# Ledger of designs, part 202: VH-VL binders against q9h9l3

Target 1, 176 residues: q9h9l3
Amino acid sequence: PRKMVAIDCEMVGTGPKGHVSSLARCSIVNYNGDVLYDEYILPPCHIVDYRTRWSGIRKQHMVNATPFKIARGQILKILTGKIVVGHAIHNDFKALQYFHPKSLTRDTSHIPPLNRKADCPENATMSLKHLTKKLLNRDIQVGKSGHSSVEDAQATMELYKLVEVEWEEHLARNPP
Key: E = the ipSAE of ESMFold2; O = the ipSAE of OpenDDE; V2 = 0.75 times the mean of E and O plus 0.25 times the DockQ between their complexes.

## First folded at step 10 (VH-VL)

Design u65 (framework fv_unasnemab)
Fold by ESMFold2-Fast, scan of step 10:
Parts: structure tokens; sequence; C-alpha cells
Structure u65 (fold): chain C 176 residues (1-176), chain A 123 residues (1-123), chain B 107 residues (1-107)
């Protein structure tokens, strides 16, 4: 079977004036949407801005969070050699301080056939929330307490599966 | 193909302002983070500023040497990234390059560069 | 800030030579390192990304290696068009920082 996972990360603001995006939660699901990894992660630096409206991270989540160095090792062990699906995935990889080969990376914010199915301009960058509502008839990222990275990773995998055959054939003809 | 064309450089007195522009073509501009990198005469490369794509939050980042004086912005409808430079100093004298950073299918900064535009700050 | 130290600052070489340029980071940057070539009057050109990945269109005589703090760019058989300056750059964290450069010149 497929060696494919979907990832979604939540970041908090660290460093001067909270300008640095530091990993604070990571969720990884397999092809069927089963959770392979879901941990709160303690950044190595003081958190200046929890960005709770989007991240869903609060001070309480940091109490028993996995230290960044340990979490990163665990996450990379899962990602290495697999096709990794994400939405605006460069944010996630940057927060992980990790380069994943582009040939094994699938970004649902940049798949023209997916936008086409959603009646959106093919070259526009559409939000995960919009694509999920339009194509899966499901509301995600509801409420004011932040996003669920598990929910987002699951939605991302389901969206990719709608165009997987077409897009993999495209990539075989036009290698990234 | 992929092209980045900088403009707006010139000779300016200390304390004055200049606005640099970089027009992109040959790729989906809105998908990429954009950066400015400068090179002083006979010196090495120095990163100046970065702006995220809107999908990634549109956040801006600056080198300490330019914080509070320079502002990076973008107009995706025109495929232009700007660098507004205020309170210019003689040490800002450099060739200013526009480069693209993070984007779909390419997870490395600065894979394409423009030819640069020269900024000279002198009395 | 992460400091990038390149050595040598210059090297004299002949066509056909193997040229090795090193880059050292002041702290671990994993593999988040690019190598660029810059010819006089021209913009830098990306050669290698992620420490060892060859950019499309770059000749196979160029290779990169290393991880953590120590990195190497190798030109296996120097060609006339390879006389240029070379720079490393880390992208592990902001601010992005560059090495001081290595000028590969004809002996």
Amino acid sequence: as target 1 above (176 residues)
Amino acid sequence: EVQLVESGGGLVQPGRSLRLSCTASGFTFGDYWMDWVRQAPGKGLEWVAEIESDAYGGTTYYAESVKGRFTISRDDSKSIVYLQMNSLRTEDTALYYCTRSWGYLYRTPFDYWGKGTTVTVSS
Amino acid sequence: DIQMTQSPSSVSASVGDRVTITCRASQSISTYLNWYQQKPGKAPKLLIYDASSLESGVPSRFSGSGSGTDFTLTISSLQPEDFASYFCQQYDSLPYTFGGGTKVEME
C-alpha cells in the first residue's frame, strides 16, 4: 500500500516581538485518516504570543508538552521517505526546521485540479476551510478557540484523495 | 521563463527615502514568499526583508539593521514586491536583489534572483 | 544570529582540477544550506539546496555534502565557466546568513 501521510502543525510566536513561528503542536495521519502522531510541543524559547485564535494553543498545553528536540526526531522518523500531504505545507516544514524532498511533497493549496473541482480559479491559493466545505460538505475550523490540527490533517488527506490519481499522473509526466 | 526585474534605485542623500519595485513573471507570484537581499560594493550578501504569501499569513520579517526604516509589501494582482526605504544611511549603499523564497514544490529560499537595482546613499 | 564561515576566501585552480569549498555554521543547521555561484556583474545562481540536492540545470560535476555544522561544495572537474565566486547560505533560522564567499580564479 501507499506510503503517504498528511501533516498539520500549529505554531506560536517566539523571539523578538513574537516574530518567530515556533512549533507548538503537530498532527500526522495515515492514508485512511488514522492518527499516527499528535503531540503538543514545547518550543526551546519563551512563548511571546500563543496566537490562540488560530493555533488553539494555551499555556496549559505547554505543561506536559514534548520538548522540541525530541518531538522533531519522532516526527522526522514518520515523514522520512513518505509522500507528505499538507495545506500550505511550507509553514509546517519551516516550523519543523526540516526540508522534505519536493518530489515527495503534496500541497493541497497548490493543486489546480482540486481548485477546479471547487469552482475556484485554478491558480488561486484557497483556504483549507473553503475547499473542505465545497468538496467534502464539512465545516472545519469552527469556533473561536483555534484550529484542531488533527481535523485539519484529516481534511487535507481527504481532499488530496479526490485528485490523487489525476495529480500523481501529472507529476509522473511533469516531475517537480 | 522565471524573471524578476528590480527598479527604483538611484543616488539619494542620507535621511531621504527610496521605493524599490520588483516585477515578477513566469510563475504564480502569489504562491511565493518574496525577499530582498543586498550586496554592498565589494562585499558579501546580506538578507534584508521577507514577506509571506497571503495564504501563509502575509507576515513580514526584517534584518535588525533595517527594522523600523524599511517596509516590504506586495501587490499580487500586479506581481510586484516593494521595498520602501526610509531614513537611508550611507551603509545602505548596495545592489538590491529581489528573490523568491518559499513556494509550492520548492522548499528553499532564493532559487531565482533578479539582476538587481543599485542604491547609492551619499551626500 | 548564525555565523557562516567559508574557507578558503580564494583558490587558484586549473581546468580539470577538483575544487573543494567548505562552509561552517556557528550552530547546527541540519541540512538547511544553499550554495550559490556568482559571476562578475551577475546575480547569484542557486547550485545546491538542502545541502546536497542539485538544482535543475546545474551540471553534475557540482555536488554538496554535510549536515549539522560542516558543509562542502565540490567541483569534480573544473571547467572554464566555473571560475566565479561561491557562497553558502543557511536557512535554518532568521536572519538568513551567508558565508563570506570563495573566489575560484585561474592560476
Scores: ipSAE 0.005, ipTM 0.471, lowest interface PAE 15.3, mean pLDDT 87

Design u66 (framework fv_unasnemab)
Fold by ESMFold2-Fast, scan of step 10:
Structure u66 (fold): chain C 176 residues (1-176), chain A 123 residues (1-123), chain B 107 residues (1-107)
Amino acid sequence: as target 1 above (176 residues)
Amino acid sequence: EVQLVESGGGLVQPGRSLRLSCTASGFTFGDYWMDWVRQAPGKGLEWVAEIESDAYGGTTYYAESVKGRFTISRDDSKSIVYLQMNSLRTEDTALYYCTRAYFSGSWYGMDVWGKGTTVTVSS
Amino acid sequence: DIQMTQSPSSVSASVGDRVTITCRASQSISTYLNWYQQKPGKAPKLLIYDASSLESGVPSRFSGSGSGTDFTLTISSLQPEDFASYFCQQYDSLPYTFGGGTKVEME
């Protein structure tokens, strides 16, 4: 089987009124939850809104941050050829300006069996925090220092592992 | 002048539906997230629902007590936010406020409120 | 859900008094707390954001303090227009939750 990683990115607001989401941190963990990558990333555009409540990003984190172009290259080398697990992962890929093959992408916000296990509507987009509390009995994103993309990536991998056998069988029979 | 005006409240029997509307004026409506907050007679404030601006993806969020029964939506061309309330319960009786939500960095606040529209659910 | 416990539920005060209202979160919320004022028959008004930042147009007699789980709203010298209900609100996580409110009444 292919190697599997989980990713979670934090975005800050750039562009008009801070409405554009730009990559400001990326964490990648392996199947066992070990950290493969975790860097603050400096956007090429002026940061209008740090969105600190959600992102955990503050101006101090930008001081030694890796420039976007360099960070993107490092991240893509890790993701290429692997099964990539994420939550609402299209947002992460958009921020990375990257297209990962759908056959190697697993989005825990769009896995009906996972929602079913959580007693949630199959087609609803449930938050990572909600699914993690319901299925793993663990509180994440508890606010004191903002969200940890490492914690979120680890939780995302653990959530996927709950449905991995069932979902991989489904995908083998119904290739994306 | 920045204003939010709610309408659509009334007296309704349990199990029925109501749709609330909130018309915005005096600001660029499409740039803002919008919320509904309610207040039962003589009680405190309860957050009900939130809708993102389209630039953020237009995602909706709900309090557990209304999830599956209420739907928040918006029409940016008309500067209106809606709250569709289905399967109403006596516990939904409240004054319903429409609010404008603003955030920047670590700050989030409901900085503009309408005067509210009253919903009474009784048999 | 994060529970917000507000005290006292009511306080009787006279013009010129110092009034202190407390809000306690069931878990740490950093400074992600707002205070709202609601006058009788009116919609709430944002008073303080990010625990201690005064909203534009709000008189300087209002101040907020605290972080983590314990927060305080202080009115240094109560004015006639300050007789109202006050509510704290956390925005650390969804669902947003409000304190039960504190009614500041004329003695």
Scores: ipSAE 0.000, ipTM 0.475, lowest interface PAE 14.5, mean pLDDT 87

Design u67 (framework fv_unasnemab)
Fold by ESMFold2-Fast, scan of step 10:
Structure u67 (fold): chain C 176 residues (1-176), chain A 123 residues (1-123), chain B 107 residues (1-107)
Amino acid sequence: as target 1 above (176 residues)
Amino acid sequence: EVQLVESGGGLVQPGRSLRLSCTASGFTFGDYWMDWVRQAPGKGLEWVAEIESDAYGGTTYYAESVKGRFTISRDDSKSIVYLQMNSLRTEDTALYYCTRLWYSGYYSRFDYWGKGTTVTVSS
Amino acid sequence: DIQMTQSPSSVSASVGDRVTITCRASQSISTYLNWYQQKPGKAPKLLIYDASSLESGVPSRFSGSGSGTDFTLTISSLQPEDFASYFCQQYDSLPYTFGGGTKVEME
């Protein structure tokens, strides 16, 4: 049977001028939105920019955070062999230094039927916040204290469920 | 408290019909797939039918032995799943369990079962 | 259909014993296997899902292992309340199929 999870990661800035995006939190939820994994993650490189307004990460979250190598191993055990749903998910996989098979990847920022339901151009890349408001009538990522990766992962799974039957049927006939 | 309560079982003659009901409480019924599993006297478990939640399309599935004779359906407003059994055979004699399927994409498990309702098909 | 062969059909054991039950699938089912306990006159109860994951509320003396075609349920130290029938169930493909059951009896 088809195993499915949704993921959302928060990144902080590392490297020169904080331009490198490094994993600092990862949340994984199951099909029903229950949390399977939610940990703050300590990057192997010095954090230059917490990007707190978007990431919600502050220095105190790093005190007892799981080191990247250990967290990566835990996360990959959950993802391997499963259908993984995310929004602009290539950014999450890049931060994890991981290649997930295209056939098992579902990116809600690139599903034409989902955009169609939201009255958006089918080939446009719409934000998670916009799609969630249009299709679920729910405001996420509110305020200036940063995003919740749990909230984002849950919204992403709910969005995918709106088109799952149609999209899985399409993918079976038109493999990625 | 999660509860599943089956009803509608009884003694019937071959060729007749029965409708089983399973009333759910203590959880959001409409979010779950529901199944019927039966157990003949002194025998093991046999899966009978399954119905998806509406979010998945509400598709129904059946064991070959009951296909064309049994119909599974649900009424989410009342939190009830039904099993309409037509053209009953002596081989359908069993204790019929209603069960909740935890279908999460990576889990498919019957995490809660009712007490069952007995169906006896005899002349 | 995937056939599930469970062994032994019955086992006599004493409190404190280690009990091992095996389940074999007629074709590979990865880890898509659940284990259930059924006490006399009662409904089945989920013990283990996805071959080795312990259901919440189930005592740690129960464990599952295996992948592919061969699976094992182990009770590390049998307790009085564990005298029951145990069933494996595959969910790799429809129809879902169950093993024939193993009855754990008091000796």
Scores: ipSAE 0.000, ipTM 0.459, lowest interface PAE 18.4, mean pLDDT 87

Design u7 (framework fv_nivolumab)
Fold by ESMFold2-Fast, scan of step 10:
Structure u7 (fold): chain C 176 residues (1-176), chain A 122 residues (1-122), chain B 107 residues (1-107)
Amino acid sequence: as target 1 above (176 residues)
Amino acid sequence: QVQLVESGGGVVQPGRSLRLDCKASGFTFSDYGMHWVRQAPGKGLEWVAVIEYDGSDTYYADSVKGRFTISRDNSKNTLFLQMNSLRAEDTAVYYCARTFGYSYWTPYFDYWGQGTLVTVSS
Amino acid sequence: EIVLTQSPATLSLSPGERATLSCRASQSVYSYLAWYQQKPGQAPRLLIYDASDRATGIPARFSGSGSGTDFTLTISSLEPEDFAVYYCQQYESYPYTFGQGTKVEIK
């Protein structure tokens, strides 16, 4: 039995035309949904677009934000050796400039049994908001000030727990 | 000059399927999120679906969720809307529209196609 | 979903007059609101985005104002080509929604 955590990151736009996604917030929760980490993160590059409607990030959050290099070190210490659950988690790992072993990675956007329980096609990529509403009867990402990465990480962990036994057995028989 | 040209509209019976195409020209299609917006005869505008510039994310209006699929082929500068299980209330002019910014997070529409009429009738 | 209510439903005015159109949101959309013009048989045209920013090529007589739940589109002096239907649209949250429209017609 390995320790399991769920992660969700918020990104802002940097680089030419703001098209580069740079880490600006990260939340990590444990198996029970308790917060292990939640910090605003200052990108090393100039922020061109805050993407506030999605990220919830504004200039004020950057004033005392943790610099990227320091935040990355803290986050990697939490993730190393653990099973990490996320939704479209490759985007989070890319923003962290980090490679997590596939054998310890669980992506709720690519778990066929989870889609089946939600009465969705197994090979479709469903949003976190949709799966959470269908399976947990909860509304997340309600628009007031953008998304909450804590709320998203908690929902992601709860979704994984619905298929954990079945999916872990599948992975044991079919190692990635 | 930015152009968006819809095609594929027509008369179709309830319960059947239809695919709409939208051909883009005059800009780098792969840089922009794309939307479908419809307008029933004599009524207002209704947002239908969005797809991110690289096809990585899609969202749908509740009225079409599970029946319609938005997709794109960036190599052909073409946006698609696959419409399944069509109903009389899907009768509308369908417009493709470009996001102002490079991502679906800026979903106001700076350019629209001319529209293609879909009529669902028996 | 966020409901947008436009008023009045119809404005009957003459060329040269000022037009003031309102859009009210059922909950705050901050400044994530756009305005469009649509003429019969044509696609909508973007006029204003982020509540007050004029789109490229849009004449200075068009202006937008407001934030939160209350928004206004103003046409300072109507030209013949301005007689059309105007729609507001919010993009604060999915699903993106439009108002029902205000028709600006010639008196």
Scores: ipSAE 0.005, ipTM 0.459, lowest interface PAE 14.1, mean pLDDT 87

Design u8 (framework fv_nivolumab)
Fold by ESMFold2-Fast, scan of step 10:
Structure u8 (fold): chain C 176 residues (1-176), chain A 122 residues (1-122), chain B 107 residues (1-107)
Amino acid sequence: as target 1 above (176 residues)
Amino acid sequence: QVQLVESGGGVVQPGRSLRLDCKASGFTFSDYGMHWVRQAPGKGLEWVAVIEYDGSDTYYADSVKGRFTISRDNSKNTLFLQMNSLRAEDTAVYYCAKLYSSWYGFDAFDIWGQGTLVTVSS
Amino acid sequence: EIVLTQSPATLSLSPGERATLSCRASQSVYSYLAWYQQKPGQAPRLLIYDASDRATGIPARFSGSGSGTDFTLTISSLEPEDFAVYYCQQYESYPYTFGQGTKVEIK
């Protein structure tokens, strides 16, 4: 059986008017929710907008942050060959500028059985906060200090575990 | 400026081999997965192959599996497609393309080369 | 293999008119669907990704909608440069596949 991890990233705004999303923190947890990686990451471009209310990133976190190129190498070593779980995971892979095989990717924002359990339309994209509250009775992303990528990654793994058996059976019958 | 330039196309006889090159400039080539997509004259687009950023993994369309090999040299910012046992149905314009820089890593193709024509005929 | 079927094959319109292009998938691709524009002698250009998100530099007159198996590309008011062939592409599963194309042409 393949190992499984969950990932969540925080992005800051770079480029013209801060419209480009650049990686500024990454958290990776194992199947049981134990932290395998959690580092602040220094983007190669000037940060225009910290997006602190959502990202939780401040200038202080960039002091001694791991440069993007080094952090990316570390992260990819952890992800390679594993089933990677995320929520709207395309944002995380985009920020990492990384190709991860579709067959080893699980996106909790696009799993119909998970939405069904939450009494949501099967093909709708529901937020991590909503699904976590409905299915795990847990409040995440609380307050004005930004999100915790560790908390988000842990919630994402727990959500996937609720549908793991039925979804893996579906994928075995309908391989990507 | 971000640019991809294909080369190596030409006329080749069935059963022969040909290598296509794709030279990248204006972005950090080693950070992106790369794709080959082809288009037969007057026909639609067909995905051919993909290679991960570090060259560690590759995937192929069934029509070319076992005959084509995708590879890359990050030190030269160059993507390759080695085409063996060429058939008439391989006649097409071949495009190299990179992943979209803003979203899901291996899905949409945001930057395309100009294409290079490969004609397989006797 | 997921098959994408585009309709109509050809759409004959005048500048200023609204164009509506359809793409149907043989099985659900969720939102993992992109749209491309191709002009004669040119490489394709990405217009829409993730079913509804506009790529950088793409004019607001282009919009995408849909999820699952039924997708639409809309051009609200055709400009002369919009007459081209349009392709949809799914990236839900390997092999990645394209639709056969819809040609938008001047009458």
Scores: ipSAE 0.000, ipTM 0.472, lowest interface PAE 14.5, mean pLDDT 86

Design u9 (framework fv_nivolumab)
Fold by ESMFold2-Fast, scan of step 10:
Structure u9 (fold): chain C 176 residues (1-176), chain A 121 residues (1-121), chain B 107 residues (1-107)
Amino acid sequence: as target 1 above (176 residues)
Amino acid sequence: QVQLVESGGGVVQPGRSLRLDCKASGFTFSDYGMHWVRQAPGKGLEWVAVIEYDGSDTYYADSVKGRFTISRDNSKNTLFLQMNSLRAEDTAVYYCARHWGYTLYSYFDYWGQGTLVTVSS
Amino acid sequence: EIVLTQSPATLSLSPGERATLSCRASQSVYSYLAWYQQKPGQAPRLLIYDASDRATGIPARFSGSGSGTDFTLTISSLEPEDFAVYYCQQYESYPYTFGQGTKVEIK
């Protein structure tokens, strides 16, 4: 059987006016929610906007952060050959400059049965915070000091587990 | 079809230098990290060196560090190993091998045929 | 460095028999272990990666199992072309290391 992990990344703003999203933290958890990887990551470009309210990243976290190229190698080693679960995961893969096979990717922002269980329109892209509150009765991303990528990855895995059997059967009948 | 072809092996005296080439074809060379692995006559495999897919990082086994230099030319699909201060214990068949280039740590899915280097007086 | 120890050093069997090869690591390599086959005068050929995943074109009679420090390569029923030397290799940390090899020879 295929191994499964969940990922969540935090990005900071680089490039003109800080509009480019660059990887600054990555957390990966296993099926049971145990942390496999959690590191601050130093972008190769100058950080213009830490986006601290959302990312939780501050200048102090960058002092001893793992350089992007090294962190990327470590992360891809963990992801390769596994089923990877994320929420709006295309943003994480873009920040990693990585292509993960669609057949091994599970995006909790685009799973119709999950939205249905939350009493949300099946085709709507719901936030991780809303789905976690509706389905797990848990508040995440609380406050204004930034999100925890560990907390987000753990919530994402738990959300996927709610529909895993149904969705894996659907994918077996309708391969991507 | 993926092919890796080594060349440049031969007989050299201790203390001298030799350069090995590995020509790649049948795949996008710049997407793969490249390794040199050697095998002394009648012995097992020993990892020698790696170079990242874009040439930015290299790592060496302690036995060759400071004497060998790995490099690549992505425009020519060619991997190199410059071997200086050769010793008798460097006598081996030298293989080039590739790994999926988006990680530094991976297995070797394709190998070249090898080229023999003999260091003897 | 991580040391890989293969056993037995030599395995003498007949075609049709089951071969079981062991590889033990001096510390955990998780599932970052590959198996290679080498025939005389030839380069190694990848058989198994990530401890249990079969490489493209490798027959179903080859299987890998294990995680952490103890790994096994199994050939369910030996074919004449399977008599060769087999190496395990870890890619958990640098330097990459290989086991010393197990020779599977005809009885």
Scores: ipSAE 0.000, ipTM 0.473, lowest interface PAE 16.2, mean pLDDT 88

## First folded at step 11 (VH-VL)

Design y22 (framework fv_fezakinumab; at its last look DockQ between E and O 0.85; V2 from the best seeds 0.00; counts 0 for: pae E 4.4 > 2)
Fold by ESMFold2, look of step 11:
Structure y22 (fold): chain C 176 residues (1-176), chain A 123 residues (1-123), chain B 111 residues (1-111)
Amino acid sequence: as target 1 above (176 residues)
Amino acid sequence: QVQLVQSGAEVKKPGASVKVSCKASGYTFTSYYMHWVRQAPGQGLEWVGWINPFSGDTFYAQKFRGRVTMTRDTSISTAYMELSRLRSDDTAVYYCARSGTYYYESGPRFDPWGRGTLVTVSS
Amino acid sequence: QAVLTQPPSVSGAPGQRVTISCTGSSSDIGLGYDVHWYQQLPGTAPKLLIYENSNRPSGVPDRFSGSKSGTSASLAITGLQAEDEADYYCQSYDSSLEGWVFGGGTQLTVL
């Protein structure tokens, strides 16, 4: 069977008024939740807003951070050929400047069976925190110290496992 | 209406440089990649590289690294490709083409294309 | 390293079906990347014909169709018309090259 990984990224604000999201941390876990990659990443642009309350990124993390182009190469080597699970994963791929094959992409923010298990409308976009609380009975992203991308990637993989059999069968019958 | 308008034909001598422009209109210039693709007379399409107009980041095909520079001016929604140390086999039509950054908008396909800029390298 | 392989030329009579193959490698089409097709009429820029293997943009007749399987893709043209005489290119993404890749092009002649 094709191997599966989950990814989560943390972004900082760059560009005018700090409104653009640039990659500052990336975590990748395997199917069992073991960490395959976890690095702070230095964006190629000036950081205008660290967004620390949500990102957990502070100026000190950037001192030894891996430059974006190097980190991107490392990350893409891990992702290539694998089923990649993420939450609102479009944002992660856009920040990586990377097109992963649609047939190998799983987005927990857009899986109707997962929304139904959470008693949510099929087309609603639910936060990772909400889905994790409702379906896994766990609190993630606790407090104001920012998110852990390792914790978030692990939660994302566990959420996908709840619907994996049903959704993989659906995708086999209905290729994207 | 989404449109890419390229600069006019250029004639250059070997060893010179050329800078081709591509002015975008009808869409948010900084939200899409801009690519350059060339076609030598009687030959196929050859990808040169891309620029992210927002960040200015570039990626060049290996064949062109060290000779090509892609830039942009976001105030006039214009992308540029400069090719240096021209050789006679750089004679080609140079197209700009837009791609999306994620599948939902337009993905990695090229749409639209500019009409091309003929660059002729001869003595 | 992978270059998508297309036949240099194909031909057909008006009203017939022709197909154009596009063969890649395990690092592009075989890895799961989509295939896009472009039509280039003589003296013009390429134009998007098929995207994401099988989808037609608005304005492209349904006699053009595409498919993908394994490491290969195919463009089919039914009800061949004289105006279909053009060059056709397939395009994908290759992970080993980290780049956009084209086929060598296929010249379609309508007899």
Scores: ipSAE 0.313, ipTM 0.770, lowest interface PAE 4.4, mean pLDDT 90
Fold by OpenDDE, look of step 11:
Parts: C-alpha cells; sequence; structure tokens
Structure y22 (fold): chain C 176 residues (1-176), chain A 123 residues (1-123), chain B 111 residues (1-111)
C-alpha cells in the first residue's frame, strides 16, 4: 500500500488589498505524525497581510523563508506518489499551485463517516478544530498566536485514521 | 459565454521574439489558470506552460524554460505568451486554454481553447 | 516526442464502434493522474471531449465514452458518424516532467 502523509499550509495575503492567498508555511507529517517537512515559505510577491491571527505568520518568519518555487519543488517531491491527507485540502493544493491525483487525495472535510462519528451532518463541512475536539478530545488552534500547521497536519492524520478502513473500502468501491 | 480571443498571426525571423495575447471573457479571469499549448503543422499538441492570473506565478515546460515568458494584465483579462530566440521549429499554432486552479474549479482539463495564433518563423 | 502513446490512426465505418488507446507510464496515468480527451476537427482548435477519465461535458454525445485502467486510458466511440472524423488527443499530467502531457494524437477516419 501507498504511504500516507498529511499536509497543512498557512497562507498570507498578497496582491491588491491582500486578497491573494499565498503560501507562507507548509507542514507535512507521516502516518505516525512525524514531521517530514516544516518550512516557512517566501511568496514571490510582497506580503500585504500576514493574517497572523490565523496563520501564525509574522514578518520575522519571512527573513530566512524558503522561496516559493524552491519550497514547492521540495514539497512536491514528498507528496508525489503518496496518499495525501488534508482538511479542506483544495486550499493547500491551490496555494501550492499543484494538482495531486484525486484517487490519492483524502480530504477530512469531505468524509461523511468522519462527520457521522462526530455526530455532525454527513454532508456538512466541519472545521478541523471542531472535529479534533469532538473526536480526539484535543484543542487545537487555541490562543491568538495563530495556527500551528504541524499540529493541524497531525490532527488531520489522526482524524483520518479513525475512519481509514471504512473510507478506503468505500473509495475502492467508488473510485473517483 | 466563456471566450478566449487570441491575437492575429505573426511572421518572425529566426532569433526574433513573438508575443501572443489571449483575452478572456465570460468568466472571472483570475479564478482559472491559463495554459499555452502549441501545435506544429501536421503535428500533435505540446504543452508550453501555464500562468496563474491571480498571482502571476508561472510554470513552464522544461523545453521552453529560458525562452518563454508568460504574463497577464488583469485589468483587461488578457494573458500573454512571449517566446524569444525563435527558430524554424517554433513555427506552430499557439493556443491559450483555460483550466481550473483546483479540482473543484474544473481541475487540469483544458476548456475552453482559443482559436489559436499561427506563428511562422522563417528567414 | 509525445509522452503518452496513441495509435497514429484508426478507422471505421458509419455505425461501428472504434476505440483509441492512450498508454502512459508510472509517472503519469499510472501514478493516478486523470486522463482527458480532446477532439480536434480539421482546421479548428481542440475541444474538450472527455474529462477526468470518463465524464462528458455538456453537448458531447453519450456515444463518446472514456475509461482508464492501470497505465492506460481508452476512448470509445459508438455509432460512428461522419462528423466524428477528426484528430483525438489524450492528456494527463506527468510528475517527472512537472507538466501536462499529450498523446501523439490519433487520426480517426470514417470510411
Amino acid sequence: as target 1 above (176 residues)
Amino acid sequence: QVQLVQSGAEVKKPGASVKVSCKASGYTFTSYYMHWVRQAPGQGLEWVGWINPFSGDTFYAQKFRGRVTMTRDTSISTAYMELSRLRSDDTAVYYCARSGTYYYESGPRFDPWGRGTLVTVSS
Amino acid sequence: QAVLTQPPSVSGAPGQRVTISCTGSSSDIGLGYDVHWYQQLPGTAPKLLIYENSNRPSGVPDRFSGSKSGTSASLAITGLQAEDEADYYCQSYDSSLEGWVFGGGTQLTVL
């Protein structure tokens, strides 16, 4: 079976009025939660809004940040050929300007059995924070210091593991 | 309706540069990637590269790196592809084509296509 | 030159069924990337025919179908019509090249 990794990205605002979401940090963990990648990333454009409250990104983090194109290459090498788990993962892939095979993608924000387990509507989009609290009894994204992409990636992987068997069977019967 | 209108045919000499434009309408220009694909006479399709009109980030096929420059003007929803140091084997119809930025935005399928711009390189 | 392999030509009589194969590798189709198909009528730009292996855009007749298995994909055309005479291209993404790739194209002749 293919190896699984979980990914979480933090984005900052660039472009006019900071409306462009640009990758500023990416964290990747393996099946066991071990960190495979965790880097601050320098967008190619000027950062207008660090979105620190949510992203946890500060100006000081960009001083030695890895240029986007370089980071993207590093990240893609890790992701290629693997089952990639994420929450609302389309945002991460969008920020990476990358396409991962659908058949190898797992989005914990769109797994009905996971929502069911959390006593949520199966077709609702629940936050990672809510699912993590409900199913793992763990608080993430607390405080005003912003999110930890490593913590979020780990939580995402753990959530997926709760429904892995069931979901993988479902996907086998219903390939995308 | 979604349309991609490309600039007219170009005739260039070897060593020159050509800049082809693609004006988008009928959709939000910055919400989709713009790809460039060329087709030499009687030959198949060849992917040149793509640009994210939102961020301006570009990604080129290895073959064209160093010679191709893709840009965009969001104010007029227009994408540009410039190819420099032209040679005879660059003679082709150059197409712009739209794709989604992620799978929920039509993914990597190319739809629609421009009508193409013939670029002829001859001495 | 083309990363994906297609037969250069196929032919069929009106009403018949024809298939066009698209063979990739472990770094594209075999890696799990979806396959798209395009129809190019003579003197025109390519048009999306099949997306994500087996889906038809609006306006594409159901006599066109696509499938994917392993490192290969296939386009099937049933009830072949004269208007189907065109070039057909498969497309996917190659991770090793970090870019989209096309098949060499297949010229379909309706006899």
Scores: ipSAE 0.751, ipTM 0.900, lowest interface PAE 0.8, mean pLDDT 94
ESMFold2 (binder alone), look of step 11: mean pLDDT 92; pTM 0.938

